# VH-VL binders against UPF0173 metal-dependent hydrolase Caur_2542, part 32

Target 1, 243 residues: UPF0173 metal-dependent hydrolase Caur_2542, of Chloroflexus aurantiacus (a9wi57)
Amino acid sequence: MATLGRNVTITLIGHGTFHLTTPEGRNILIDAWVDGNPVCPEPWKARVRENLAAIFVTHGHFDHIADLVDLARETGATVVCQYDMVPYLEGEGIPAAQLVGFNKGGTVTVADVRATMTTAHHSSTIYENGQIINLGTAAGYVLRFSNGFTVYHTGDTCVTMDMQIIGELYRPDLVILPIGDHFTMDPRQAAYALKLIGAKYAIPEHYGTFPILTGTPEALIEHCREFGVTTEVIALKPGESVS
Short names: E, the ipSAE of ESMFold2; O, the ipSAE of OpenDDE; V2, 0.75 times the mean of E and O plus 0.25 times the DockQ between their complexes.

## First folded at step 17 (VH-VL; framework fv_ozuriftamab)

Design m4 (from j5 with heavy chain R98K, light chain K30R S55T; at its last look DockQ between E and O 0.85; V2 from the best seeds 0.00; counts 0 for: pae E 4.7 > 2)
Fold by OpenDDE, look of step 17:
Structure m4 (fold): chain C 243 residues (1-243), chain A 122 residues (1-122), chain B 106 residues (1-106)
Amino acid sequence: as target 1 above (243 residues)
Amino acid sequence: EVQLVQSGAEVKKPGESLRISCKGSGYSFTDYYMHWVRQAPGQGLEWMGGINPSGGSTGYNQKFQGRVTISADKSISTAYLQWSSLKASDTAMYYCAKLGYDFRGPFYFDYWGQGTLVTVSS
Amino acid sequence: AIQLTQSPSSLSASVGDRVTITCSATQKVRWMHWYLQKPGQSPQLLIYLGSNRATGVPDRFSGSGSGTDFTLKISRVEAEDVGVYYCMQAWRYPYTFGQGTKVEIK
């Protein structure tokens, strides 16, 4: 396990789902695709449910929320999401008391984490009963932990100059960003995103889960060199952690 | 035209090793998962596992985990299912199945191989 | 694992009859598919994602349902529709199939 030295444990569950343990020992998820995730390790299907305090939802696509309702109902975890998702999630049976809906630019404190919702250039919809349901817009998160450690999860997105704003405004220590292409940034775009953000560490995500997601951490590293980016890329395999 | 062509029927004894194959053609082999489905004589279909031919990542039904190995050689667009030690209970028809993509959900088997009959008996 | 139970397990129909097959899941499923295995053949995709006909599938076949209950209907069964129909869920691992419904023609 790689060491960041900030007493926050980050585990890739698979694809775009991450498990984090806060300095206080609370467990949180970023997005929730577990049981049907082709790359999620079997042991983690149970582990993510242990003492889960919160789920931070980036957007409504199935590969990010397939297990959101089940996990929320099973664990009682607070679901943090864009406000547009709240009615849908209530309709799916998540109690209102478990839902924290806010919007981009806003900040909420959940599980001792100060979470600011950021922009992301992507869609947020789900297919259900023969219809596409709009769940707002895609988002990212700046997660600020009690010990000062700051994680910027870009959400599914293309590269944007807004990332420079986030980099300068919040000075994230670690960035989680997609590199898989087809539906998100390719490695070169991601490398440029890292240039804009200026974080010390980066964890690539949203690659390899589907065969069409051809981006690789190796390619990301190569393109980082291209742009003079010195960010350390930590390529986690599903089930692997850094702390 | 998409085609999945599997290797021929096998007659084996318990304890023997076996590898059967499935060759894909008519599509980009590395762009789609390949899975294996078993059908015991007179029984229904049973999912065994699958592989991402691009990176070699595999997933298994726990029922078969440790008993079989799924692999692929993308250079020849071929997926494999293998046993290190066959049992009589492994007697079945084995199908390879290509996973299709859809915006609404990417997980369905749109094409199937012709099947490989494996008979294991003393 | 999600268990799928089909009903009926077998049926016999006359050409032109309406046929209905149901598939019940032990928990909510969002991705249900239907396959037909004709005698002596490999399974073939019939309906994907609940209600979409696969390429080449006649419009007499239709799929519906949500949650735990799904239905395959044949509006006018033909002799070529003989075989075993399977529902399958790909919502959770492990993928699972129904036990099958054998359709015969009188």
Scores: ipSAE 0.815, ipTM 0.910, lowest interface PAE 0.8, mean pLDDT 96
Fold by ESMFold2, look of step 17:
Structure m4 (fold): chain C 243 residues (1-243), chain A 122 residues (1-122), chain B 106 residues (1-106)
Amino acid sequence: as target 1 above (243 residues)
Amino acid sequence: EVQLVQSGAEVKKPGESLRISCKGSGYSFTDYYMHWVRQAPGQGLEWMGGINPSGGSTGYNQKFQGRVTISADKSISTAYLQWSSLKASDTAMYYCAKLGYDFRGPFYFDYWGQGTLVTVSS
Amino acid sequence: AIQLTQSPSSLSASVGDRVTITCSATQKVRWMHWYLQKPGQSPQLLIYLGSNRATGVPDRFSGSGSGTDFTLKISRVEAEDVGVYYCMQAWRYPYTFGQGTKVEIK
């Protein structure tokens, strides 16, 4: 397992949900599928809630927001999301004071994190009461920590040339990106995405949770060799951390 | 067509071990979770747990955690439910059930096995 | 665990009757599923994700509801509809079933 050495701890909670402890000791979550997540370790259900400062939301599919309302209410965490999700989340009972809605290209500061919302190419809807509800557009985030360490979380997406622009503008140290195929990039597309971005580290996500998500970290590594990509792949199991 | 075929009825004594099976056909076995549901005599349905047959990861109802083991052999498209030490209270019908998926949401049992009756008595 | 309570526990109906079965959850669930277990058979999927009929299920069956309160309706019951009806949630672990509603046909 690599050592980041930058006073950031990144833990895969399961599927697409990540817990990060920032250099200033603040706890944040990216997406919120915890209590019903089939791969989330039991101890982390409680630990995710401990001193949670913020939840960053990539998009509105159930496997990313299933526990968002409960977590936000229980913890008081600030919910950072695409602007058009705000009315829906208020209607579900998250206090307006906890909601920070913004949009692609904008930057907000929450806890000790400067978060820039990026493009992602994916749907963002939820099925409720026989209706498909539009929850804005899917997003990624560039998270810049107080010590300069920079994480690019792509969100659910295909590979896109926008990733080259993001790599050039923000020079992320670490990328979190999906490899599961079917709904997102497969491992070969993800390896190409890493070529476009140029980060030192990558953490794959969004694979194996549903059996139809067949991508693997081993396939990602193989395709990184195919494209001459030197990014180091850090394959976390649910509950595992890198720091 | 999708079929889930379970092993035959079992009569056992308390303390004995047992493994029952569920073979899936007519679909890609490794693309879907397989779950186990019990029905005690004269009672309703109770979810026990499930397995991702591709990687072998499992999830259990806490009530059955440590009492049963769920496993799969993807090379023969078969899931298993296993007890290391049966109790009389394990007397029940046991169903395997395939977890379905729809773009709106997942997590419903779209196909069920015929059931395996397990009787545990001294 | 999310407890599901069905009403009624049992009923008798004549062919052609309208039948209504309710399922009440102890906390909000996003989707409810319904199963029918005919006498001597395995359960079979009837309604999934609140209101969608499973393959081969006649249009006399419908599901509705949200939050904590869900309903299964049979608009005109037929003799083959005899059995025990179960609601089920898989919104959170552990997955849970209602206690069942036994439907008999006179």
Scores: ipSAE 0.319, ipTM 0.735, lowest interface PAE 4.7, mean pLDDT 92
ESMFold2 (binder alone), look of step 17: mean pLDDT 93; pTM 0.950

Design m5 (from j5 with heavy chain R98K F103W, light chain S55T; at its last look DockQ between E and O 0.74; V2 from the best seeds 0.00; counts 0 for: pae E 3.6 > 2)
Fold by OpenDDE, look of step 17:
Structure m5 (fold): chain C 243 residues (1-243), chain A 122 residues (1-122), chain B 106 residues (1-106)
Amino acid sequence: as target 1 above (243 residues)
Amino acid sequence: EVQLVQSGAEVKKPGESLRISCKGSGYSFTDYYMHWVRQAPGQGLEWMGGINPSGGSTGYNQKFQGRVTISADKSISTAYLQWSSLKASDTAMYYCAKLGYDWRGPFYFDYWGQGTLVTVSS
Amino acid sequence: AIQLTQSPSSLSASVGDRVTITCSATQKVKWMHWYLQKPGQSPQLLIYLGSNRATGVPDRFSGSGSGTDFTLKISRVEAEDVGVYYCMQAWRYPYTFGQGTKVEIK
């Protein structure tokens, strides 16, 4: 396990789903694709359900929320999401009391995490019963833990100058960003994103899960060199953690 | 035209090793998952596992975990299913199946191999 | 694992008859697919994502359903439709199939 020394444990569950343990020992998820995730390790299918306090949802695509309803209902975890998702999630059977809907620019405190929703350039829809259902727009999160550790999860997105704003406003210690291409940034774009953000650490995500997602951490590192980015890339495998 | 061509029928004894193959053509082999599904004589279909030919990552039905190995050689667009030690209960028709792409729900088998019959008997 | 139960297990129809096959899951499934395995052949994709016909599949085939209950219908069965139909879920690992429905023509 890589060590950041910030008493926050971050585990890649797979694709775009992450499990985090706060300094207080609270377990949270970023997004929720577990049981049908082709890269999710079998043991983690049970582990993510243990003492789960909250799920932070970036957007509504299946590869991010396929297990959201089940996990929320099974665990009672608070679901944090863009307000546009709330009616859909209520309709899927999540109690209103478990739903915290807010919007970009806003901040909520859940599971001792101060979470600000950020912009992400991406869509947020789900396909059900032969139709596309709009679930708002894609988002990211700045997660600020009680010990001062700050994680910026960009969400699914292309590179944007907004990332510089986030970098300057919140000075994240670690950024989680997609590098898989086709539906999100490629490694070069991600490297430029890292340049804008200026974080010390980065965890690439959203690659390798599908064969078409060809981006690699190695490519990211190479392009970081291209742009003079000194961010340390931590390439987690599903089931691996950093603390 | 997409084609999945599997290796020929096998007759083996318990304890023997075996590797059967599935060669894909007519599409970009590395861009799609390849899975294996078996069908015991007179029985239904049973999913065994799959592989991402691009990176080699695999997933298995726990029922078959540790008993079979799925692999691929992307240089020849071929996926493999292998046993280190066959059992009589491994007697079945084995199909390779390609996943189709539909990002509304990308996990369905749009093309199947012709099947490889494996007979294991003492 | 999600278990899928098809009904009926077998049926015999006359050419031109309407055929209905159901598939019930032990839990909610978002992605259900249907396959047909004709005698002596490999399975072939028939319906994907509940209601979409695969390429080359005649419009007499239709799929519907949601949650735990899915249905495959053949509006006018033909002799070439003989075989075993399988529902399959790929919503959760492990992927699972129904036990199959054997369709015969009288």
Scores: ipSAE 0.864, ipTM 0.930, lowest interface PAE 0.7, mean pLDDT 96
Fold by ESMFold2, look of step 17:
Structure m5 (fold): chain C 243 residues (1-243), chain A 122 residues (1-122), chain B 106 residues (1-106)
Amino acid sequence: as target 1 above (243 residues)
Amino acid sequence: EVQLVQSGAEVKKPGESLRISCKGSGYSFTDYYMHWVRQAPGQGLEWMGGINPSGGSTGYNQKFQGRVTISADKSISTAYLQWSSLKASDTAMYYCAKLGYDWRGPFYFDYWGQGTLVTVSS
Amino acid sequence: AIQLTQSPSSLSASVGDRVTITCSATQKVKWMHWYLQKPGQSPQLLIYLGSNRATGVPDRFSGSGSGTDFTLKISRVEAEDVGVYYCMQAWRYPYTFGQGTKVEIK
């Protein structure tokens, strides 16, 4: 079992949704697919709602925001998202005071987290009542906690050279990145992304939830060897935590 | 052409074991969940559970947890529903159903097998 | 578990009639799906993800609704529309079906 020892607890809720408890004891989510998430353990459906301070949203696909509006309204959590999602979310009933919209390169502070929005190369749409709704562009986040621990969540993306810049500017301790193939990086691309970023830890995400997402943590580890990447892969199961 | 072909009708006695099958063709079998749905005589549809045939992971309706086993053999594109000990209350039509998804969203049964009638009596 | 209650439980219609079937959920559901089981057949998908018609489903079928209340409409019923109609949610485990609406054609 890996140990971070940094007063941050990171739990995979399922697929691309993560729950974090910060050094100051604040609870945040990255993305919001919970109730309808087939791999989310039942106890965690209630637990993600407990004292939830913020929800950081990477993009508008259903597997990342399906529960966003309900969670935000139920909990009062601040929703941090790409600027172009704000009008849609307000129209869905999230109070404007709960919405923090910004864009790539910007930094906002919510709870005890300084969040910088990064590039991600992915589409961002939902299908709602027969219509395709464009929700801006996909994003990643560099989350810097009050004790200096830094998490880079890439969002859904291909590998991109921007990840090297992000690694150099922010020196993330831990990276959360997709490995599922088909819609995102496969394990080989993700291993190369880790080479560009240079973090100590990686948590793979966005694999196995749909059978077509065939990437595995084992394949990621093997390709890390291919590229000489020493990043330690922490393969969480849904409901499993590292701290 | 997507097809789900199930094994034939079964007449069994209480306490006997049974495995019924569902063979998928016309699509990539390992790219989609396979689920089982029961329909007791004269009654509606009831979801039992499903399997990710790529890795073999399963999810069950709690009502059927421990009552049946869902499995798959991806080498022959076949899913199975199995009882170790049948009860008269297991008399029903059993359907396999492919769990569809597209770019708009997931989780609807887009194709169904023809059904396997299981009769448990006497 | 999310229970789905359909109304009416049965109806008899003449060809050309407008038919409305409702489905009420005990909790919010993101998407509702609708199936038709014709006599002696397996169920077939009619409407998925709220309002999308499955391949080959005629324009006379439409789905609508949100939250806990959903509706299937047949604008002009045809003789081939006989059978039992089911709503279904796969928003949250366990997946559940409505109890069914039997539609008979005179």
Scores: ipSAE 0.444, ipTM 0.778, lowest interface PAE 3.6, mean pLDDT 93
ESMFold2 (binder alone), look of step 17: mean pLDDT 92; pTM 0.947

Design m6 (from j5 with heavy chain S54R R98K, light chain K30S; at its last look DockQ between E and O 0.88; V2 from the best seeds 0.00; counts 0 for: pae E 4.4 > 2)
Fold by ESMFold2, look of step 17:
Structure m6 (fold): chain C 243 residues (1-243), chain A 122 residues (1-122), chain B 106 residues (1-106)
Amino acid sequence: as target 1 above (243 residues)
Amino acid sequence: EVQLVQSGAEVKKPGESLRISCKGSGYSFTDYYMHWVRQAPGQGLEWMGGINPRGGSTGYNQKFQGRVTISADKSISTAYLQWSSLKASDTAMYYCAKLGYDFRGPFYFDYWGQGTLVTVSS
Amino acid sequence: AIQLTQSPSSLSASVGDRVTITCSATQKVSWMHWYLQKPGQSPQLLIYLGSNRASGVPDRFSGSGSGTDFTLKISRVEAEDVGVYYCMQAWRYPYTFGQGTKVEIK
């Protein structure tokens, strides 16, 4: 397992939900599928709620927001999301004072994190009461911590040339990206994404949770060799941390 | 087309071990979770747990955690439910059920096995 | 755990009657599923994701509802509709079923 050595702890909660402790000791989540998540370890269901400062939301699919409203109301955490998701979340009972909506290319500071919203190419809907509710467009985030450590979370997406621009502008130290195939990049596409981005570390996500998500970290590593990508893949198990 | 065929009825004594089976056909066995549901005599349905047959990972209803083991042999498209030590209260009908996928996600049982009656008495 | 309470627990209907079964959850649930267990048979999927009929399920069956309150309706019951109806949620672990509604045809 690599050592980041940058005063950031990153834990895979399961599937696409991540818990991070920042250099200043603040706790944040990226996405919110916890209680119904089949791979989330039981102790972490309570632990994600402890002193939670913020939840960054990539898009509105159930496997990313199923526990968002409950977590936000229970913890008082600030919810950071695509602007068009705000009216829906307010209607679901998240106090307006907790909602920070913005859009692609914008930057907000929440907790000790400067977050820039990036492109991601994916749908963003929720199916509720027989209706498909549009929750804006999917997003990724560049998270810049107070000590300069920079994480690029791609969100759910295909590989896109925009990743090269993001890599050039922000020079992320670590990338979190999907490899599961079917709904997102497969491992070969993700290896090419890492070529475009050029980060020291990568944490794969969004694989194995459903049997149809067949990508593996081993396949990602193999394709990184294929493309000459030297990014170090850190394959976390649910509940496992790197710091 | 999709079929889940379970092993036959069992009559056992308390303390005995037992493994019952569920063989899936007409679909890609490794692409879908397999779950077990019990129905005690004259009672309703109760979820026990399930397995991802590709990697073998399991999730259990806490009521049954440590009392049963769910496993699968993907080479013969078969899931198993087993007890190391049966109790009289384990008398029930046991169903396997395939977890369906919809583009909207996530989870409902689209196909069920015919059931295996387990009777535990002295 | 999310508990599901069905009402009524049993009913008798004549062919052609409208039948309504309710399912109340102790917490908000985004999707409700319905199963029918005919006499001597295993359960079978009837309605999934709130309102979608499973393959081969006649138009007389419909599902509706939101939040904590869900309804299954049979617009004109037929003799073959006899059995026990269960609602089910898989929104949160553990997955839970309602206690069942027995429908008899007189």
Scores: ipSAE 0.393, ipTM 0.760, lowest interface PAE 4.4, mean pLDDT 92
Fold by OpenDDE, look of step 17:
Structure m6 (fold): chain C 243 residues (1-243), chain A 122 residues (1-122), chain B 106 residues (1-106)
Amino acid sequence: as target 1 above (243 residues)
Amino acid sequence: EVQLVQSGAEVKKPGESLRISCKGSGYSFTDYYMHWVRQAPGQGLEWMGGINPRGGSTGYNQKFQGRVTISADKSISTAYLQWSSLKASDTAMYYCAKLGYDFRGPFYFDYWGQGTLVTVSS
Amino acid sequence: AIQLTQSPSSLSASVGDRVTITCSATQKVSWMHWYLQKPGQSPQLLIYLGSNRASGVPDRFSGSGSGTDFTLKISRVEAEDVGVYYCMQAWRYPYTFGQGTKVEIK
């Protein structure tokens, strides 16, 4: 396991789902695609449910929330999401007291994490019962832990100058960003995003899960060189962690 | 036209190894998952597992985990299903099935191979 | 694993009859798919994502449902519709099929 030295354990569950353990020992998820995730390791299907305190939802696409309702109901975890998702999630049986809905630019404290919702250029919809349901807009998160460690999860997005704002405002230590292309940034775009953000570490996501996703961490590293980005790319495999 | 062409019928004895194949054509082979589905004589369909041909990652039904290996050679657009040691209970029709993509969700089999009959008997 | 139970297991209809097949899941499924396996043939996609007809599938076929209960309907069954129908979920691993519904023509 790679070491960041910040007493926050980050595990890639698969695709766009991450499991984090806070300095206080709280378990949180970023997004929730587990049981039907092609790359989620079998043991983690149970592990993600253990002492789960919160789920931070970036957007409503199936490959990010397929297991959100079930996990929330099973664990009692607080669901943190854009306010637009709250009515839908209530309708799916999540108690209102279990939902924290806010919006971009806002900050909430959940599971001892100060979470600011950021912009992300992407959509947020689900296909259900023969129709497209709008669940707001895609978002990212700046997660600030009690020990000062700061993670910027871009959410599904293309590269945007807003990333420079986030980089300057919050000075994230680590960025999680998609590199898979077709539905999100390609590695070159992601490399430029890293240039804008200026984080010391980066974990690529949203690649390899579907055959159509061609982006690779290797390509990301190459393009980082292209742009003079010195960010250390930590290419986690599903089930792998860094602390 | 999308086609999945599987290898011919096999007659084997228990304990023998076997590899059957499925060749895809008419589409970008590396852009879609390839899965295997089993059908025992007179029985229903049973999902076995699948492979991402681009990177080679696989997923298995736990029932078949360790008993079969799914692989692919993207250079010839071919997926494989293999046994190291066949059992009589492996007697079945085996289908390869392509996972289709849709903006709403990619998890359905839009094309199937013609099937490979595997008979295992002493 | 999500178990899918179809009803009925078999039926016999006359040409022109309306046929209804149900598929019940042990837990909520967002997407249900339907396949037809004609005698001596490979399965073929019939309905995907609950209600979408696959290419070439006649409009006499329709899919509906949500949650744990899904339905395949044939408004006017034809002789060519003979075979075994399967529902399938790929919402969670392992992917699972219903036990099948055999449709025969009188």
Scores: ipSAE 0.816, ipTM 0.912, lowest interface PAE 0.7, mean pLDDT 95
ESMFold2 (binder alone), look of step 17: mean pLDDT 93; pTM 0.949

